# VHH binders against q9y6x5, part 385

Target 1, 379 residues: q9y6x5
Amino acid sequence: LPPKLLLVSFDGFRADYLKNYEFPHLQNFIKEGVLVEHVKNVFITKTFPNHYSIVTGLYEESHGIVANSMYDAVTKKHFSDSNDKDPFWWNEAVPIWVTNQLQENRSSAAAMWPGTDVPIHDTISSYFMNYNSSVSFEERLNNITMWLNNSNPPVTFATLYWEEPDASGHKYGPEDKENMSRVLKKIDDLIGDLVQRLKMLGLWENLNVIITSDHGMTQCSQDRLINLDSCIDHSYYTLIDLSPVAAILPKINRTEVYNKLKNCSPHMNVYLKEDIPNRFYYQHNDRIQPIILVADEGWTIVLNESSQKLGDHGYDNSLPSMHPFLAAHGPAFHKGYKHSTINIVDIYPMMCHILGLKPHPNNGTFGHTKCLLVDQWCI
Key: E = the ipSAE of ESMFold2; O = the ipSAE of OpenDDE; V2 = 0.75 times the mean of E and O plus 0.25 times the DockQ between their complexes.

## First folded at step 16 (VHH)

Design uh13 (framework vhh_8dlx_2; at its last fold request DockQ between E and O 0.87; V2 from the best seeds 0.86)
Fold by ESMFold2-Fast, scan of step 16:
Structure uh13 (fold): chain B 379 residues (1-379), chain A 121 residues (1-121)
Amino acid sequence: as target 1 above (379 residues)
Amino acid sequence: EVQLVESGGGVVQPGRSLRLSCAASGFTFSRYAMHWVRQAPGKGLEWIGNIYEDDSTYYNPSLKSLVTISRDDSTNTLYLQMNSLRAEDTAIYYCARHIWGEARTSAFDYWGKGTLVTVSS
């Protein structure tokens, strides 16, 4: 039987939620599987960049999805959530579903994972759903399980994406225990539904399932705003991205714009592109703008307005509040094993190993995930 | 206070054209990308298209060639030109302001109240 893998993402699932709330279904999943308590994601700690890093094993500067809002000065193209289907943006890397279809001549299936409704290197997921936020988790799960059971060539790699708890994390903030408790309980129930559906359909025993996320969430406040318009007049630059990482495209000399920004706020670091800290791995791509502003945790960059967000992400990837977790179950994984930390780019080479695929060159280290796998030794 | 006010809706016959306007106030309109979205009776929201500060436009592929989005930064006004209207184009049409850096939660922070377009038959 060919190995099979289902990769599930709950957007914005901060790792420490596991310690502060009850997850009976997820805990049962972990008891017979593995848990990685913290996954160190890539910078910037945003949805599209980190989802693409999971499936390519690359830093953002290497895979080219460097933010949720991007601009390419050469082609004059814009990228955003509403306008994300141009292959131009996704073609700097080869995601695992493309590798799966081309190396093994097997099928891939996708329920709304970022990039799966885009032809990348002229290859689109064999089965996919166009992104639509109105489609229920139940419908996404029904399609994925149908494709896993009823496909020829067989579906060996499947993805499933869900927008919560990110949407509620933004709306209420992670410190709103009452609202977050309700949201997280619903997610745990969805995990229970997932496991039950796979068992009922006879898929559970021979399927590898990974449950993970792209980033965490931190509390924001109206008391922690950085008004960019108090630093510099908007006529001097074009704004490509705003908060908590602002991407600045100068309309005048870069040094002049930098000098107007560099001492504006004690809660914001201002970098010329070449001065961005090496540890971010966020320099070597033309889509990274000439000046990058990085707000301190919990601070929001605004344009002379109040912020509507009570929670946000995108901050420094060294912050534990930005870290998701990874849980996995299946024939490839040990039972009842806990691991402290891996890098989010390590997930890709691990998944390639499970599927028997040759990974494309990547920034992950297979050795970091060896202790999770039954066919490997920790030594 | 940010405000968006749509106008130009009404009852139109199939095959006709219609231009909608959105008047913006309370922010520097010229620095924001702007969107048009619609909601047909009993349906969800459908993104029509957007226009960036450099006048670059992007459209829902299902509506490409049927609509044109433009802006006049001197009057803080966004436009939607619709051609060859069909009964299925009956909807409330909304103007919305772009959010930088958001994905999968919301693409827009401020909406107008909408303007109703009814394609009669």
Scores: ipSAE 0.821, ipTM 0.916, lowest interface PAE 0.7, mean pLDDT 94
Fold by ESMFold2, look of step 17:
Structure uh13 (fold): chain B 379 residues (1-379), chain A 121 residues (1-121)
Amino acid sequence: as target 1 above (379 residues)
Amino acid sequence: EVQLVESGGGVVQPGRSLRLSCAASGFTFSRYAMHWVRQAPGKGLEWIGNIYEDDSTYYNPSLKSLVTISRDDSTNTLYLQMNSLRAEDTAIYYCARHIWGEARTSAFDYWGKGTLVTVSS
């Protein structure tokens, strides 16, 4: 019986939602498996970078998806959610589904995980859905379970992505208890549906399932805006990304642009690329722009306009509000075990171990996740 | 106040061409990427393509040979040229302003009211 793994992401699921809201289905999942209470993600704490870090085990500077908005000055290429399919952007790393399906008698399946509808190193997930936000969770789940049950060679690695609670976190803010309680209840019902579907299909006892997320969410406010246009004329730079980490490509001397920005707000740190703190591991890639601006938690960088966001993410990865959780269940995992913290890059070597894959060079540490696994000596 | 106003819709015969316009005001148009999106009757939104401030364009692969997006920063106007129109191109066509750094949740912050294109024979 080959080892099988389903990796599930609920976008923007902040770790402390588990403590602050009711999740009967997720808590039952955890009770019969493992929980990592906090996952320290990678800087910047945005969706595409962190989803790619999970499946490559690499820091953003090393896998090349350094933000949700990117620009390459040599090729003049732009990257955004709408135009994310050029393999150029993704080819600086090899994600786990590529490694998996190149093994004898194995295939991979994907329901909308970032990058799975792109031919990375001329290899696209064996079964996949093109991204479409209008496709329901039920339809995504039905496709994944169909592929897990009805494929030859068998699907041994599958991914499932859902946009909530991130979408609602942006809309309402994480401190809106009434609205977030309703949103998170719906998420828990989806987890219940997932588990029930796996049980009904006979997959539950032999499938390893990881439920995790890419980042958290912090509360924003119209009282916490940094008006970039008040500090610098827009003609002096090209804006590649805005908030909460702005990416600035100077049109004039870089030092002059830096000097105009450095005292713009006490709630924003301004870094020349070479001065970005080493702990961010965010320097050694040409896609990282010469100047970045990092807003303090809960502050929004704007262009002389009000902000539509009540919640946001992308901030310093040391902030607890930016951290997701990880839960897992299946034959590879202990039952009823809780672990305090891992790094998000540690998930990749753990997944490779579960699947019997040789990991590519990466930044994860297998030892950080050994205590989650039944076949490993802990401590 | 940000405003986007589409125009140029109407009834057109199959096989013909049509150019839509989007007049922008209330922001510095030349610094934003802009998008065209459509919605056919009873269907979801379909992204057509975008144009960046440096005139780089990206298109939905299914529409790439049929459409061209351009911009005129001197008049704050976005254009959609559609060729060889078919009945399936009947839709409300919207222009939308790009939002930086979003993924998988909301692609745009401001929308026009749309302009109806009906392709009939």
Scores: ipSAE 0.809, ipTM 0.919, lowest interface PAE 0.8, mean pLDDT 94
Fold by OpenDDE, fold request of step 21:
Structure uh13 (fold): chain B 379 residues (1-379), chain A 121 residues (1-121)
Amino acid sequence: as target 1 above (379 residues)
Amino acid sequence: EVQLVESGGGVVQPGRSLRLSCAASGFTFSRYAMHWVRQAPGKGLEWIGNIYEDDSTYYNPSLKSLVTISRDDSTNTLYLQMNSLRAEDTAIYYCARHIWGEARTSAFDYWGKGTLVTVSS
């Protein structure tokens, strides 16, 4: 039988939540499988970009989803959460579910993973749900498991997405122990439901399952604000994205805009596109705006009339607060093994290996995940 | 104080057209993208469409209703033109201000109180 893989994402699950909160179901999952304690995600540390990096193995500059809010100056198109279904934005890469279902006797399924309800390179997942936040985890799980069990050709790759604890992290901030404990308990219960469902259906022993996330969460405060309106008039630029990485499209000379912003705050780095640090791998794409502003951890870039959040993400991808985790279980994985760190782009070649797929060129390193896999030698 | 006030709702017969307005105040309207959303009885929030600061518009492809979103920055007003209304278009219609960088959470930070549109014969 062809190997099967279920990729699950709990949005905004910061890695250190595992250390600071109780997750009996997830811990049990880990005990029977593997854990990567820290996953270094891609810059910007936002939802759409990182989810696409997981399934493409590419840096954001390469797969073209460079933010949750994007603008293409040539076509004058906009990308946002409400407007994310134009293949134009996704077609700079080939996600793994497309690769998978193009194989004979295989199909892909998706429950609201970013990009899965979009025909990418004229290919859409054989089974998918249009994104709808009102749909319960149970319903998503039911659909995924039904497809995994009863599809012809068989579903060999499936994705499952859930919006928490990200939404709550934004609302309460990650340092709100009372509220976040409640939220994270619910997440653990959902993991319990997932495992139970798989066991009940007889899938548990044969299905490879990866549970991961796209990014973490940092605490924000009213005391840590950077007001752009104090530094530059709004008539001089178009704001494409705001916080914590602002994307600036100048309406006047770029240098003038830069000069007005460069000293706006000691807690914000201002980069011309060509000067963006190489370590971010966030330069070589036309969708990256001429100027980006990067706030320090915990600082929020605001306008005069902006709303405020108590938690946010999108910061430097080297920050531990931005890092998610990865846990996995199934025939491809060891049992009771813990690994310190991988890059989020490393997940793609690993998944390709598990599924027996030839990976597209990617930025991942398969060697980083060998210790997780039973058929590989651990270096 | 940021305020959004919808108007223009009412009872209309099927096949008729209706134009809704949203009056914005308390912020620099011209630099924000704006959205229209609706909520039918017993249903979840449905995104209708949005308009960006450059007047580019995007619409929900699943909507059968003919809709046009426009804005007048000189009067801080957002509009929703709806044509060929059907019973299924009965809902409370809201205008909402866009927030940057959100995904799979809330794309809006401020809402109006909404205006009721009832389509009935």
Scores: ipSAE 0.907, ipTM 0.957, lowest interface PAE 0.5, mean pLDDT 96
ESMFold2 (binder alone), look of step 17: mean pLDDT 84; pTM 0.851
OpenDDE, look of step 17: ipSAE 0.784; ipTM 0.904
ESMFold2, fold request of step 21: ipSAE 0.793, 0.792, 0.788; ipTM 0.914, 0.912, 0.913
ESMFold2 (binder alone), fold request of step 21: mean pLDDT 83, 83, 83; pTM 0.838, 0.834, 0.834
OpenDDE, fold request of step 21: ipSAE 0.906, 0.904; ipTM 0.957, 0.956

Design uh14 (framework vhh_8dlx_2)
Fold by ESMFold2-Fast, scan of step 16:
Structure uh14 (fold): chain B 379 residues (1-379), chain A 121 residues (1-121)
Amino acid sequence: as target 1 above (379 residues)
Amino acid sequence: EVQLVESGGGVVQPGRSLRLSCAASGFTFSRYAMHWVRQAPGKGLEWIGNIYTDDSTYYNPSLKSLVTISRDDSTNTLYLQMNSLRAEDTAIYYCARHIWGEARTSAFDYWGKGTLVTVSS
């Protein structure tokens, strides 16, 4: 009786992979569902920020996860992948699983979506797995489907996160067709396993499933490096984040640091915080540092050493290479419908509508996703 | 060029203390946060903790009362002080250099070969 939704993320799944490789299982999913060809993510185009934007409908400056590496000058607290469980960092927004648990007598379940193993506003996902990269997709899927069928109160919102193709995209680069073909075929097989498991358990016909991602991937090269040590001596600043968006905390006068950086490379833009372009929606948060460096697509900022990365993300969110896709199937969605573009912040109000939840104030526009939904008028 | 060399491991009795060292070279040590990680026989990697450039430390909650991480930027050396050692602490201990801006891919870009600690009577 209550509507149910499973939100699945394949980290770093660039939208145009769908055009360059064959996905028989994903294509069968789309044939009876919907496809959004491009999702315009938020800046910066990184994992934690965009995963939190999907579930809050907020720009990074508003939800507070402004990077994968953060520093708060007032509290002297640090945030990183290894040190991400302090609620302080996550408490500037209310993610959808918290809303689901608090507005309705319903449960949430999570297999490793960023933030789901943290109590946020004193509320943690009803069922969750602590992050561990060694846990297989099959084990994550087994737990999610068990919780969807065997919970009281019922699990109505579930999330499933998988690290690929991001890990391989970094290692091989998106232009390595041989290695990327192998990786993407495995992902398509996992999508096939997901659909088969849901059908076997009697969940498929009544469950809404969204398959999406947080960002894309672009090719990097040893020929496209910006050596920050050629621009400025390290004694003048503390580095909070490096590449492709460097977050600089000056140890001397801010204007002096800015003047040393501003003309150093034709392949990066240097911004004082108040001069960051409005279109990024990346200014109004204490966790955004006084000076931000933004590298051009495919350029890597380094500290007097080479980079092992053949692929990266974090670049300007207007770049198609940074865009993921969204596919969905279920009773809420049309069948065989293709849509060109939505904003990543639009996913949250759409999911709230499907679940019958009142969304918290957010930056998404429900009108952008209404054409995907059977109960909405599309003009 | 980047090298990390752990030392100070060996066989120790339960209940004793041990200090491990990590000598860093090939990069400006004072610019990087540093991590300690361990791997017990037949187990996966377990994060112990890290130290930032301002000496702020963060620990695995299960280990916080038993370990202290410190650094000496003048000698490019990272330390792990372990107290009240248990048989469960038997592992290869690695130091690792922090990666900025990565999540869910890898927490560190370079690590040493490790030093073996065996807690046994």
Scores: ipSAE 0.796, ipTM 0.905, lowest interface PAE 0.9, mean pLDDT 93

Design uh15 (framework vhh_8dlx_2)
Fold by ESMFold2-Fast, scan of step 16:
Structure uh15 (fold): chain B 379 residues (1-379), chain A 121 residues (1-121)
Amino acid sequence: as target 1 above (379 residues)
Amino acid sequence: EVQLVESGGGVVQPGRSLRLSCAASGFTFSRYAMHWVRQAPGKGLEWIGNIYPDDSTYYNPSLKSLVTISRDDSTNTLYLQMNSLRAEDTAIYYCARHIWGEARTSAFDYWGKGTLVTVSS
């Protein structure tokens, strides 16, 4: 039988939540599988960029989804959560479900993973659900398991996306133990439901399951605001993205805009595009604006008003608070193995190996994930 | 204090047109993209479309031929023009302010209390 893989994302699941809260169902999953304690995501540490990096193995400058809010100056197109359906934005890379469908007689299935309801290189996931936040986890799981069992050609790659704990992390902040405990317990119960459903349907022993996330979360505060309007008048630039990474498109000379911004706050770094640190791999794409502002952890950039957010992400990817984890179970994976850290771009070549697919050129290193896999030699 | 106030709803006969307004205050309206969303009785939120500060508009493909979004930055007002109204357009209509850099959590940081449109004969 061809190998099968289900990739599950719980948006905004910070790695250290595993050490600070109880997850009986997830711990049972890990006991019989593998755990990567930290996944170093790509910069910027935002939802669409990192979800696309997981399925392409590419840095954001290479796959083209460089932020959740983007502008292309040549075409004058805008990108946002509500306006994410234009293939133009997604066509700079080939996600794994497209590769899965094109290399062999195989199908893909998707419950709301970013990009799966968009035709990319004229190929859309064989089975998919249009994004709708009102659809329950149970309904997403029912559709995915139905497609895994009842498809021809067979579904060999499936994705399942859930918005929590990100929504609650923003609303309450990660330090709100009462609210976060409730939310994280609910997620653990959903993991229990997932495992139970797969066992009931006879899928559990032959299906590879990866549970991961795109980023973490850090605490924000009304005491940690950077008012951009105190630095520069809005008539000098067009704002493309705001916080914690602001994308600035100058309406006047770029150097003049840079000079007005560069010493505005001790809690924000201001970069001309060519001066963005090489370690971010966030420079070589036309969708990256001429000036980028990067707030320090826990600081929020605002436009002369307060912020409703008590938690946020998007910060420097070296910060442990921005890191998710990865847990996996199935015939491809060792049992009871713990690994310290991988890069989020390493997930793609590992998944290609499990599925027997030839990966497109990517920024991941298969060697970084070898120790997780039963068919690989680990020194 | 950021405020959004929708107006222009009411009872309208099928096939007719209606224009909704949203009055914005407490922020620099001209800097933000703005959205229209609706919720029919017993249904979830349905995104109608948005408009950016450069007047670029984007629409839900199922609604594109039936609606037009515009803005007047001099009066801090957002508009939704609806044509050929059907019974299925009966809903509470909300305007909402765009959230920069958010995805899958919420597309909006502030929204109004809504205006009811009832399409009946």
Scores: ipSAE 0.779, ipTM 0.897, lowest interface PAE 0.8, mean pLDDT 93

Design uh16 (framework vhh_8dlx_2)
Fold by ESMFold2-Fast, scan of step 16:
Structure uh16 (fold): chain B 379 residues (1-379), chain A 121 residues (1-121)
Amino acid sequence: as target 1 above (379 residues)
Amino acid sequence: EVQLVESGGGVVQPGRSLRLSCAASGFTFSRYAMHWVRQAPGKGLEWIGNIYSDDSTYYNPSLKSLVTISRDDSTNTLYLQMNSLRAEDTAIYYCARHIWGEARTSAFDYWGKGTLVTVSS
């Protein structure tokens, strides 16, 4: 029978949370599976970009979802959380569920993973739920498990997305131990529910399950604000994205805008597009604006207003606070193995290997995940 | 203080047209995309559409032929023109300020208190 894989994301689950809080259900999952302590995500460290990198194995400049807010100057199209369903934005890559459906006689299922409610290259996930934040984790899990057991062609790849702990991380900040403890305990209970449901349905022993996240979270403060309006008058540019990575489209000469911004704050780096550090892999896409501002960790860029956020992400991907983890269990994975670090783009070729799919060209390196897999040599 | 105030609601007969307004204050209105959202009795929030600072508009596909969103940056006012009103358009209508760079946690940072539209004969 073909291998099956369930990919689960808890949005904004910082790797460091595993060391500072108790996760009895997650630890039981890991005990008979594998743990990657840190996953180095792609820049920028935001939800839509990193979720798409997980399922394509591509840097943001290559898959085209370069931010949660985007503008394309040629077509004059805008992209945001409220307007994310135009295939134009997603068509620069082929996500794994599309590859899964086009190779062999297979189906995919999705409970709200970003992009799964959009037809990409004229292919939408075989079973999916339109994004709706009000739908419970239990309902998402019920649909996924139903589709895994009751589909023809068989569902071999399934995804499940949950908004926490990101929502609470923004609201309370990751240093609020009382509120974060409550939220993270609830997530651990949901992991327990997931495992129990899979066991009850006879899926647990033969299903590969990956639990991961797109990014971490860092503490913000009203004492760490960069007022962009003190740097430059708003008449000189159009703002495409704001914080912690600002995307600036100049209305005057680009060099004049750059010169007004470059020395404005010691807590913000200002880059002309061609000067963005190569290590970010954030340069070769028309959706990346001519000037990019990158705030230092914990600093928020504002427009002459306070910020309500006590936590945020989007910062430099070298920061451990921006890193998620990856845990996995199933017939493809070793038992009781701990690995230090992989790149988030490495998840895609590993998943293709597990499912027996030929990966599209990608930025991941299969060798980085070999030690996790029972059918591979790890010296 | 950021403030959004909707107006123009009321009782209207089926098939008629109605224009709602949203007066914005406390921020540089011309810099922000703005949204219209509605909530019918006993139902969840339904996104109607938005308008960016360059006047680009995006609509809920179910509503696109029935509504037009526009803005007047000189008066800090957002508009929703509704045509061919039907009973199912009965709802509280809200205007809301766009958030840059947010996904899946919050769609808007500031909302008005809403204006009630009742479509009945």
Scores: ipSAE 0.805, ipTM 0.911, lowest interface PAE 0.8, mean pLDDT 94

Design uh17 (framework vhh_8dlx_2)
Fold by ESMFold2-Fast, scan of step 16:
Structure uh17 (fold): chain B 379 residues (1-379), chain A 121 residues (1-121)
Amino acid sequence: as target 1 above (379 residues)
Amino acid sequence: EVQLVESGGGVVQPGRSLRLSCAASGFTFSRYAMHWVRQAPGKGLEWIGNIYHTDSTYYNPSLKSLVTISRDDSTNTLYLQMNSLRAEDTAIYYCARHIWGEARTSAFDYWGKGTLVTVSS
């Protein structure tokens, strides 16, 4: 009886892929549901930051996951994909699965969404899988559907994460039509499997399903490199993150490091923390380093080496190449409705509404998503 | 160009200690975090731990009491000290270079061919 929601992420699914490749299963999903053609994500346009923004409704400076690679100078703690289980990094916000468990006396389930295998404010997802890239989509789906049908208190919020098309986007670049076509067809087949599994188990008609992503992908090239070692000697700073947003912790006077960097390349902007553009909402957090370098779209910052990457993300969030899409189906959503744009932080208050949860203060605007919902006036 | 070469593997008896080395070349070693990972026969990759360029160390909680990771930036060498070896520690051990700012798709950009450790009588 209580409303149920499954949130699915395909990492690095650029919105423009929908227009350039065929997705028969996803198009059938959209025909009887809703499509938001592009979602404006948060800066920086990276995996952990944007996945956490989806489930908190907060800008990165507010939720504290400001990059995939972070350093805290006071505690000397590092954050990365390999060291992501310390609650210290995640405790600056309350994700929706925690609120779901604490407000409504309901359960949450998670198949590898970033943060779901970490106790946050002493609360971990009721059912979860520890992150393991070798676990198939089918196994993740099997666990999620078992938990949705066989839990007490009932699972009302569930998440499912898949690493593609991001891995292939990095390896081949988004302009490799042959390789990207193969990868995207495989993802469409997985969406078909998802829908058929939910129908077979009697879940489809009463479950709200959101399919989205955290960011897009842009083409990189060996002709578009910025060699940081040509600008400044590595003895003057500690590098915390490199490309396309470099995070610099000076070992000498900050102004001296800034002066060595500020005119280094016409394809890179150099900011003192307090000078980072307000539109990025990327300033008010101790994990944001004193100097930030932002490369232009398609440019890669390197340390006197070639780059193997043919695609990347992390760039300015105003770029359409960085934008994902959102598709949804279920009793909460209209059928056959298409919407142009929302902000990624708007997803959180929409999901809270669907689940009947009181949202924590957030940067999203519920009004931006109300046209998607059957119980709302779309004026 | 970039090369990582593991050494120090072999046959060792249960309960003994062993130190593995990884020799790095072709890049400025002192600027990168470095990882140890292993693969037991018929199993997937298991992350052992890493050491950052700031000398902060992190370990798989299941292995933390059994291993120590260290580095010598003057010789471009990464070390893995293993104590109280068990039969289940039998695996190929790999040294890997950390990749900046990646999550979920690639944690490493270069790794060696590995060194075999067999824990047996």
Scores: ipSAE 0.732, ipTM 0.876, lowest interface PAE 1.1, mean pLDDT 93

